# Designs tried in a protein design chat: miniprotein binders against q8gw64. Part 24

Target 1, 233 residues: q8gw64
Amino acid sequence: SSSSQSLSFSSNSFSSQPESELLQALPSSKPKSPPLQLPWLIVGLGNPGKKYQGTRHNVGFEMVDALADAEGISMNTVNFKALFGKGVIGNIPIMLAKPQTFMNLSGESVGQIVSFYKIPLKQVLVVYDDLDLPFGKLRLLPKGGHGGHNGMRSIIDRLKGSRDFPRLRIGIGRPPGKMDTANFVLRQFNRQEQEELDHTFQTGLEAIRILLLEGFNKSATFVNTRKSMEQLS
Below, E stands for the ipSAE of ESMFold2; O stands for the ipSAE of OpenDDE; V2 stands for 0.75 times the mean of E and O plus 0.25 times the DockQ between their complexes.

## First folded at step 11 (miniprotein)

Design J28 (at its last look DockQ between E and O 0.36; V2 from the best seeds 0.00; counts 0 for: pae E 2.2 > 1.5)
Fold by ESMFold2, look of step 11:
Structure J28 (fold): chain B 233 residues (1-233), chain A 83 residues (1-83)
Amino acid sequence: as target 1 above (233 residues)
Amino acid sequence: GSEVEYEIVFTIPDEDQPEMRRDIAQAFADENVDIESLTPETDKDGTVEMTFRITAPSQEAFWEALDRIYQLLEDLEKRASDE
């Protein structure tokens, strides 16, 4: 039949027959692309303001900034209570967010983004400081609790208790002696620690690319079994 | 820059599909994004998953179209909630 339908934009031959009965796509003159792409959200946690810049608690912000710089994504706009950027890695749409709430209200930002963009929770990666990992160590986990981290608690609470989203944990170590952990996370990294973190961030960038392009298992293998710079020296 | 092909899915209530299919296609067209194919699949819960395979002239055009489409979806949800 030579019928035309206004509801079929990409067809060069309009038809009155139902398109759902056709399982085979016509050959395309354009190169084929990767399969279905769903958006990812990558959240770096921290506290806003100059006072918190460079603190251990803001290492998630620094990781996301490193990713944004490496991928050419601008983080200069404010939306969803976050410094917010949009881009792609390969053919995968990604969003980068640094919630500009206080840490304990991070879920307000993340929840708004997830709701608006209909992001599946398995494609919400949260990057944050972790007291239970040695300094400079990375761990990629597919789900879990908040581990006492107030930003993670806020996100889990806002997602109605769901723990089914991946996290990239950045080890900051634990304080010496009896120093309060709340005070420890607000201390700034020294110069030696900053140099080690630059290497940690490069590993984290590669882990995120592998996660998005090759899947969770390959990324987890890459990052969770990787030796630290201290082990290599 | 070079053109890039994307695949993206949107989930719409089935009863709103004719309006939303038109509006989504227009959002792509307004940004000079070519629709290579559209495959609707109806779910058992009365929603349709519409998979678009598209070719965008730039990353910026792709995201401009997507943001407009997500705004259309938000507006649709607000309208349905005001019943």
Scores: ipSAE 0.479, ipTM 0.811, lowest interface PAE 2.2, mean pLDDT 82
Fold by OpenDDE base, look of step 11:
Structure J28 (fold): chain B 233 residues (1-233), chain A 83 residues (1-83)
Amino acid sequence: as target 1 above (233 residues)
Amino acid sequence: GSEVEYEIVFTIPDEDQPEMRRDIAQAFADENVDIESLTPETDKDGTVEMTFRITAPSQEAFWEALDRIYQLLEDLEKRASDE
């Protein structure tokens, strides 16, 4: 009686445990809320009207127009005795303003804009002509006096004597010989002076971009380290 | 344009905060601009810093909304000065 031992092959079912790949939910980096962005005001100083266009005393208007053109900002809003353009540079809300008052009344416009939009004075950049700087020379300052400039005097007076706002000074140089200062600032630039100013405006707009996006110290370094064209000749 | 998002701070009297919130909610109820009021920070002088996040379909719509908020704030300040 040959007992055939049936070898029962026990099929070991390898239960492949599904490795539940823990999809590590990449921490949804909540987009860091963009840093609090208060509007900036950039004010160019000048006199309104065709007779003042292209004059030394209106170089602040020309700088604001050059910035408006470069950023695609339309200067078409009229309010607070100014012509405005509203836009954004990078992520910073920006208002460009040309007070349509006489230069000595620029503070009426600027004071109304600052009051309505609650703009902190550290975010009010004033761009204006400066007799004490060489022609085409830029100077960014965090504060200061009016230096005899009637527009800057008017602004400081309307801001209750505050001097703690940034200013971009554009050099127009001193009057030649015995020329009266009031007559000098009301002279138009010649073609060569205008061509040099176009380069000054390109430097000025880049300085303003750096001011808004990278802060005052970087912009001041950028502006103050540049040689004027007159220092390269 | 592309959708834009900005945060704007307003400092107002703490007593005016409920009115400002109502005026904004009423002004923007039917607008394509979202205005989120973040947690206000109360200052020691009885003022409150209100942060608003403005989400707008364009930069133009953002500036229109912002101008309207500053107008509401000016109107509120006038009412509070006449009482």
Scores: ipSAE 0.637, ipTM 0.833, lowest interface PAE 0.8, mean pLDDT 86
ESMFold2 (binder alone), look of step 11: mean pLDDT 80; pTM 0.722

Design J29 (at its last look DockQ between E and O 0.28; V2 from the best seeds 0.00; counts 0 for: pTM O .720 < .8)
Fold by ESMFold2, look of step 11:
Structure J29 (fold): chain B 233 residues (1-233), chain A 83 residues (1-83)
Amino acid sequence: as target 1 above (233 residues)
Amino acid sequence: GSEVEYVIVFTIPSEDQPGMLRDIKQAFADENVDIESLTPETDKDGTVEMTFRITAPSQEAFWEALDRIYQLLEDLEKRASDE
C-alpha cells in the first residue's frame, strides 16, 4: 500500500525578511532615531578619588550614578579604565561608564569602549559639567566642541577629532569674579546646591530614558524646552 | 529572572559570514539564549548586517553572550588586519 514516488520543490531566492517590527531599517531619505536594540554608551565625566567627590567637575559621575541606581545597574566593576556597568532600559542594551583616569585622559577609557563594542558615535552620550549654562540647567545637543572642558577635549581627540556624538550638559554656572575655571570646577557643591541638583538629575534620567526609547528629537524637546529649577532668590 | 526579547545587529565581513554565524550561534547557545529569527542583509561594501531577534533567560545571560560575540568580532578584525 506504498509507493516510491517523491516530490521536490524549489525556490527562486533565499529571503528572510520578516514582516515584524525591526528596530533598524536601511538608510533612507529620512534619518531615523538610533535603533533601540543597538547598544548605547552613557559616560559620566569626573575625577576619581575622595578629594574630588562633590566637586562641580564630578557632576557627570553623579548623574550616571543616579541612573545606575534607578535602573539597578552595578557600577563596581573596573573595566576599560572605568567603573563600568551593563544593563538594559526596556530592551535596549546600555553600558554606563565613569572613567577612572584623570579628567584630561577620559578619552583613553571612552575610546576603548567604543572600539570594543563597535558603538556608533550617535549612541555615545557624554554627561558633563558645563560652565556656559546656569546652575541646574540641562541641555541635550547632538554634537559640538569641547568648550574648554578637558574631559571633552580628551574624548574628541581620542575619537580622531570627531564631534558627532550627543552630550547632556549640566549647568554649573560661571566662576565669580576673577576665579579661574580650573579652581571653580574643583570647588564642592554645598548641601543646598546638591539637593537642588537632585531635581536636575531626575529630569536628566527622564531625558535619557526618552532618548533611548523614543529618539533624540523627542528627548531634546523634553529637556531643552523645560523650565529648569533655575530659581533665583 | 524573566525571559526577555532583544533585537541585536552585528556587521561582519561577507567572506567571514559562515564561520562567524556558527560562532555567534554557539555564544547564544552557551548562555541558553534562543534565536527566534535571523535576517541577513548584504551591503555592497563587502559586509553583512546580521539582525538577530533573540530571547534570553535573563539580562545577565544576554550580556554574557553579547560580550563573547563582541570579543569574536574584535578577534576577527585583528586576524583580518594581520592577514
Scores: ipSAE 0.614, ipTM 0.852, lowest interface PAE 1.5, mean pLDDT 83
Fold by OpenDDE base, look of step 11:
Structure J29 (fold): chain B 233 residues (1-233), chain A 83 residues (1-83)
Amino acid sequence: as target 1 above (233 residues)
Amino acid sequence: GSEVEYVIVFTIPSEDQPGMLRDIKQAFADENVDIESLTPETDKDGTVEMTFRITAPSQEAFWEALDRIYQLLEDLEKRASDE
């Protein structure tokens, strides 16, 4: 009498609990409060008057004019001993300034603007001619001395010796031969030099846009890693 | 123009905060410029950092508003220096 023990295979019904896809509600991206947008001041250095137009020492004015033209900003306001334009690049309020005080008194104008508009020095870009850079070469620096430049000296002195503002240096090169530096910086560019500077200004515009929208480090990388046109020929 | 919105920070003496808020509201009462005061923070030196949202119908109206605010700030600073 072989008792066949019927092994009742209990079919454990694996109830596949549906993995409730926790739709992690993407955290409702609270509209990021628009970033605190303090106005930027962009200052071109130069001397006022027709006799200084197109001179090496006025290349800072030309860069600001090229920026104004590219951004549709009218440089028609006279205040704080400067020509001003007010506008916006992307979402950033910008002030363009050309001090009309002559170069050696540029700090009087810039100091008044910075004081009135409470501009943080990190948001004061000064654009100026530099003898220590090859012609048409740009260099962006976060800080530094005046390098013998009278406009930069005046600004630093008016800012109580502060050097902690960004500067875009435009290379004008050294005087040829035994030419005096003061006479050299007051010479006009020739046509070929002006055509090369137009390309420099386009690079400078883009560097300023990157500075405003993407910050100093990206702009400095963009500018300072570029070969000058003279190094590509 | 397109409406523009900017958030700007001002630093004023803590004592002038109620006056400044009133004077700002009065300066723009007749303008299509909305000025929202965001939470002011008190600084360590008896100043208040005031954050404003400025909504303006144009960039020109925004800059006009901004110029007036900075003029009011300069006038407050002068008063505080003369007392």
Scores: ipSAE 0.586, ipTM 0.786, lowest interface PAE 0.8, mean pLDDT 84
ESMFold2 (binder alone), look of step 11: mean pLDDT 79; pTM 0.712

Design J30 (at its last look DockQ between E and O 0.34; V2 from the best seeds 0.00; counts 0 for: pae E 3.2 > 1.5, pTM O .767 < .8)
Fold by ESMFold2, look of step 11:
Structure J30 (fold): chain B 233 residues (1-233), chain A 83 residues (1-83)
Amino acid sequence: as target 1 above (233 residues)
Amino acid sequence: GSKIEYEIVFTIPEEDQPGMRRDIAQAFADENVDIESLTPETDKDGTVEMVFRITAPSQEAFWEALDRIYQLLEDLEKRASDE
């Protein structure tokens, strides 16, 4: 059971107010202490190396790089098999990771970070490319499977099958014609697509800020309903 | 530079309190991080959630202290598993 500890400035540590005086003092306007701040891990998925730069499969890396740049966090340190950075948003400690394994081994990196910092899984956000969303659209979900994404499969496997961690899915659309999905995800975005992704990344930055400062539900409402606002204009 | 306030929680086995409080306080002190308060919140199944309110001189000092503390917790967990 829990117990309280207090310092006494008198010979008696027990005191009480008369009930009438207590009722007069009940509406206290004392400032509340800040809520408990727990660390977050934000993971962007991709494949390392110059030949994968700008590919659809690396859009998670690009999202995390945009966040790192916006928050002044260096991603030049190699730790936990990742390019790894530490910083804060507001007063909330965050860690940014881009696993430098190949995609299908991303769980090795994520698992090491989660174990070392004892990160609650609900505070592990994974950002990755999604074939089931239209290009440039975002979806924030609180849990789920891997959907055939090898990086997500690796993470779920390493977390002992747990699927109870949020994801920010970045829509890349589906391949045109008869192009197989493996070839499609390894194609680079063209210049126009890169320009459209700048908007997507700014929306993603806002969603992550809202997630950390105001909670999952407000961030999900912001991200998941943006198409509705465009339909009204 | 400006002081930055943080609240951070560590879960510590109750039986390890005599050494862990000293070591955590030392990690903060080594980085010139001031401890405003230390509040044990609950005693659940032999563990205590320890809430630290701190004031750090920089984000870098804050994270350096935290990394030392997480290493202490990792080392403690490893020794407990071997015993």
Scores: ipSAE 0.322, ipTM 0.738, lowest interface PAE 3.2, mean pLDDT 81
Fold by OpenDDE base, look of step 11:
Structure J30 (fold): chain B 233 residues (1-233), chain A 83 residues (1-83)
Amino acid sequence: as target 1 above (233 residues)
Amino acid sequence: GSKIEYEIVFTIPEEDQPGMRRDIAQAFADENVDIESLTPETDKDGTVEMVFRITAPSQEAFWEALDRIYQLLEDLEKRASDE
C-alpha cells in the first residue's frame, strides 16, 4: 500500500501593495503674481531745439535720453506737449518724457501726462539741473521745493502746489565769478565736462533702476553714498 | 516674448461703471489682449474703484491697450462734465 504523499505547493499570493500613494502633488506654487506695479513717469527737464542741446539746463533731457538708449525705449511719441517713449523696466511700465514746452511751461506737459494716465505723484520722477550741487553730483530726494528752477516751479504750480514727488537732481555747479545764472545754464558743456556727465548718467540710470525695482530708500542710499568725481581728485 | 500682466485702478461714478465695462469689453473683444474686470469696491460717496487686469503678449500690445483704456476713461469723464 504505497501512500503517495501529494506535496500541496501552497502558492503564496504576493499581494502587490499598490505603489499609488506617493505622488504627493507638489503644491504648484502659482508664481506669486508680481506685486501691482503702477506706471512710472520719468521726466527730464530742458528746452526744445538745437540751440539748447548740450546746455547745462538740458542735462535732464540727456539723462532721459541715456536711460531710453540703455533700455531700448524709442523716444518717438509726440503727445501732451512732450516727446516721450513707453517701455518696461523689469515688470514696471514706464514712460520717459521730455516736455517740448519752454522750461517755464514744463508743468503744462507734465500735468497733462499725470492727469491722463492717473499717475500717483510718488511715481513721478523729475530729473533736472541743479546749481546748488557740485558738477556731476547726483541727489535723489522724495520731495522738496523748486530751488529757483523754473521748470520745477512750473511743475509744482501745475500740480496745485504739491511737492510730494521724487526728484533726481544733477549738479551743474554755480556760475564762475560774476557770470549771470541765466547765461551760465545756457552754456554748453566742454568735452571734459561731457565725459564726466556720461559717468553721471550711468550712475543716474542705475539709481533709476534701483528706484523702480528696489524702492526709493535703496536708490537714495546708492546715489547719496557715491563720491563725486571732484572728491576722488 | 514674456506676457505682461498689469492692473489698472481708477475711480468713477457708480452710475458710469456699467458703461465703462461695456466700452472696454467692446473695444477689446477681438484683441490679443485679455482684460479682466476685477470686483469693484464702492466708496461711500457714490464712486466705485474699478480694477482692470491687462494680460498682453508684448510691450507694444500692453501700451496700446493701456492707452485705449485711459482714452475711454477720459471720454467718459468729458461726457460726465458736459451733462
Scores: ipSAE 0.618, ipTM 0.809, lowest interface PAE 0.8, mean pLDDT 85
ESMFold2 (binder alone), look of step 11: mean pLDDT 75; pTM 0.658

Design J31 (at its last look DockQ between E and O 0.29; V2 from the best seeds 0.00; counts 0 for: pae E 2.1 > 1.5, pTM O .728 < .8)
Fold by OpenDDE base, look of step 11:
Structure J31 (fold): chain B 233 residues (1-233), chain A 83 residues (1-83)
Amino acid sequence: as target 1 above (233 residues)
Amino acid sequence: GSEVEYEIVFTIPSEDPEAMRRDIAQAFADENVDIESLTPETDKDGTVEMTFRITAPSQEAFWEALDRIYQLLEDLEKRASDE
């Protein structure tokens, strides 16, 4: 009677549970916005009041208004004797100012803004009318004198004679014939002159963007190498 | 909104840079704006340059914070000139 011992092989099924590696999604570090740079001050020169609107001497105001509109900056703050707007272009904080002083007192406003915000003079762009440039011609300079411009004189005097700030000059040309300069700069642009200036402002906007984002040398090259509309006719 | 980080540099009289840090920290303690004080630098003349980093939830909040900081600085400069 041969007792066949049936060896029951218990197959231990090792269920290897796959360790689900919980890929802890590393919190996607939102790309930190690049750190903001030091603020720029962009000043347009002009006279306050309706009687000076659209005048040659107010083209600096029109350029700042065109910049404010293009960048969505509201010029709704009244401070430092200026209409003032604050914004950011790329990673650059910007302050836009239209001094509401008379042109010859523009330095009081600019000096207060520069003093309060401790703005380096290399970051103060002044935009103004220039009789020595052809109409609609832009020129960007790193420094210079006032050229007989009363607003620029006032700013330089208030900045203790410093001339080491950038300026965007907008050509208004010289007075025709024997016209007095003071009367000429207070003339409004005609429709054709205004239409040409709108193209000048678009070029000026791009020049300011290049100045802020790419630096002075690139902006100066961009502006100073362009032909005026008068050189294309 | 996109948070805005901004670095500002102050030049203050050397008399109490710690007071200014405390005044700024106290002024912004309950605000949605973070203000980090970086290591101050002292120039050769004993002037202290203080660097701050502002972290704000909006551009408006950033400019409001910046204005407030420069107002505190003006108020400190004025006090130091009246003594």
Scores: ipSAE 0.645, ipTM 0.810, lowest interface PAE 0.7, mean pLDDT 85
Fold by ESMFold2, look of step 11:
Structure J31 (fold): chain B 233 residues (1-233), chain A 83 residues (1-83)
Amino acid sequence: as target 1 above (233 residues)
Amino acid sequence: GSEVEYEIVFTIPSEDPEAMRRDIAQAFADENVDIESLTPETDKDGTVEMTFRITAPSQEAFWEALDRIYQLLEDLEKRASDE
C-alpha cells in the first residue's frame, strides 16, 4: 500500500528492526513521494463564430467541449483570448482553452496562458484536425512540426520555434480528388460523421485521462493501436 | 469527499524566496487550503523550487489560490525586469 502520504513521529530509542530499513539499503531505489503535479493546458483549435461551427477545422473545439462536459468544467469564461476553463482530473490541475483569435493566431492565446501559468511545454496538449489521418482516427504524438496546419504553425512560432509539446490529432479525412484543402476543412461534418465523432471523442477523453494519470506511453499505446468502432463490431 | 489533496511546484526566481514563500502560504490560507508539507529546493543558480502538498476544501478554492500565486510570481518577474 503506497497510496498515502503520512507524517510520523518516532521515539529517541534506536532499534535494529524493522525489515524496511534493510530494504531501503538496497542499491535500487524507488521514489516514495507522489509524482510532481504541474498544471496541464489542453488546447482545442478552431475558428470562432457561427460560420465555423461544425466544420472539420473546428473538431479540436468539439473535443475540448466534450472533455469539459465530461469533467464538469465551464468554458464560458473569456481570458487569454480564449474560452477558458479550469478544473482537475484526479489530482492534476488542468486548464482547457479554445483560442478565439482565428486559427492562424492561436499562438497569441496559447503563449499568454503558458507564460502566465509557467506551464512546461511537455504539459501542453494541442488537439486539432488532421488531413493525413482517416476520418475519426486518433493519434497521440509527443512532438513534431505543424504539418501545414496554420494553428499549429502559430503556436510553434509563439513558443519560440519549440516543437516539444504533445498533440492529439483527429483524423478528418482527405479532400476528394483535387479539392482545395482550405475549402475542405471549412466544410461541415454531416449527421453520420457527427455521430461517429461522438465515439471518437469518447476514445479521446480516455486517452487524455490516461495521459494525465498514467503517462504518455500508456496513452499512446491505448489510442494509437486502437481500431475504429466499426472495425470492433 | 469534497476535500482534495494536491502537490504543486512553484519556481521562484527571487533573491528573497522567504518573502515569496510566506506570500504563497498566505494565498493558500486565505482560501482555507491546508499546507501538509513544504519542501524548498535551491538549485545552483539560486532559483528555488517550492513543492507544496496541500489539502483544498474544493477545486474552486484550489484554483483561486493558484491564480493569486501566479499573479504574485508575475508581479515579481515584472518588478525584476523594471529594475
Scores: ipSAE 0.478, ipTM 0.801, lowest interface PAE 2.1, mean pLDDT 82
ESMFold2 (binder alone), look of step 11: mean pLDDT 76; pTM 0.667

Design J32 (at its last look DockQ between E and O 0.39; V2 from the best seeds 0.00; counts 0 for: pae E 6.0 > 1.5, pTM E .758 < .8, other shape alone 3.757 > 2.5)
Fold by ESMFold2, look of step 11:
Structure J32 (fold): chain B 233 residues (1-233), chain A 81 residues (1-81)
Amino acid sequence: as target 1 above (233 residues)
Amino acid sequence: GSEVEYEIVFTIPDQPGMRRDIAQAFADENVDIESLTPETDKDGTVEMTFRITAPSQEAFWEALDRIYQLLEDLEKRASDE
């Protein structure tokens, strides 16, 4: 059996000059600690279609659109049953998703994205409308239940009951009079409300940037102690 | 375009050739690997930290999409056993 003709040895793998390795440059400046580089998923909840544009239930979509615009992220890809965008903030990879299922099926989209990209649940931020917060108020929470929100219920169910993912709750206020909540969340914001929400979205953008770049605790301190509508009305 | 430095972590099955396949995905998109650190073993998986320099955000995401496809394919092979 003849010797192999394809066999080769690296002649440089056995350096006889170990002293040249000791000529490494000094002094060395220590770089800043890099941030955690795991991808984040930021999900805005809503219902697809022109009929639902501007409704209270779609405010999560609007928050993610504002973030995409501010960070120059294109959301022109349809994948995972979502309008989907990829980008970075600083050196943090992020994915933006607006599930294009109906609200009750949002978990189908989120579950597919989380499974495909192996995203740790603590790096899945869900942004949605909240009846229990005053209009325009923001609240950042590290985990919790669905609070009766059908999109959040769908996500928790699809994640096998896990509640261990952060959420940014956007206060939409309570229905006037005896209007039921289902009808209220499907009503459109008026022009004054939309103008006030622009300020809320700016605060939300800053909260998300702080979350990604400086950590949950600093973001929660920033957003949970703010009076976001103080300079309106 | 402007080169961008990233640090990204993957949880990878401890299987032969996985590190090579991931490195190839970066190379296919002209993404340079500055360092590669395997740091923890958990139930037969390894946390791999890559510090990389990409020629663009597009190249970075194309490389990541290849890597995530590799990981998805591995899960499907394990499911088909």
Scores: ipSAE 0.117, ipTM 0.556, lowest interface PAE 6.0, mean pLDDT 80
Fold by OpenDDE base, look of step 11:
Structure J32 (fold): chain B 233 residues (1-233), chain A 81 residues (1-81)
Amino acid sequence: as target 1 above (233 residues)
Amino acid sequence: GSEVEYEIVFTIPDQPGMRRDIAQAFADENVDIESLTPETDKDGTVEMTFRITAPSQEAFWEALDRIYQLLEDLEKRASDE
């Protein structure tokens, strides 16, 4: 009685590993723009509300509005306690922000934007009023302190004491006579001061374009050397 | 408008489930999201590199916003565990 042991070959079911479908980009026949660079954040400093419009302390807002208008960017998105506009200049994605916090809380807004979009601080431009610059004069710096400016203090504090972000300073000059600084920065520009600032904003626009497209050193040369030529005339 | 495609290559912190959550969020969208880094089974904070290809500037910004929102939601979950 020969017991034929039937060797049952257990079919090892090869569990098909799920092929991770590599989402292969289909070759688009559409014209491509040049590859975009990493986004920049451009922040204008000011206070929200009608009573602060056209004030010396809001010149950072006016510079961002002038940039938005020149680039066709709508400042209509509300997020991160700011008014936002999003656009592209050449191959550079840009976010324009006007923090709708009070000036002393500007860092709360800027810190949220930087944290959400993981923006390198070298790509955060802050535009603000400066008492230590003559009226209508621009200065671009790669880093620095707050200089007593409450908005800049708030940003530096929220960025864990970091000072390594570029800033465009717009000169508002010093208070006349014995006027308090807090009262001076809350004064509106007169018509003649506003007309001079319109030329300052055009220079500021070009400085920002050069910064984005050609880098910091070219923009800093463009902005900071013009001041030396006009002081020699 | 001129049909111009917008392309960006960017790097974000790798988070568990991020690739799946991106694939799910963009499955029916006209925006292409390519992962340029291999999946790493390692629990290490590896960086992921992605390419976005979008048919418009608006679609590019919406895609970028959605990716960074997914990342924030994953980072928050990982901090609450």
Scores: ipSAE 0.722, ipTM 0.866, lowest interface PAE 0.6, mean pLDDT 87
ESMFold2 (binder alone), look of step 11: mean pLDDT 75; pTM 0.652

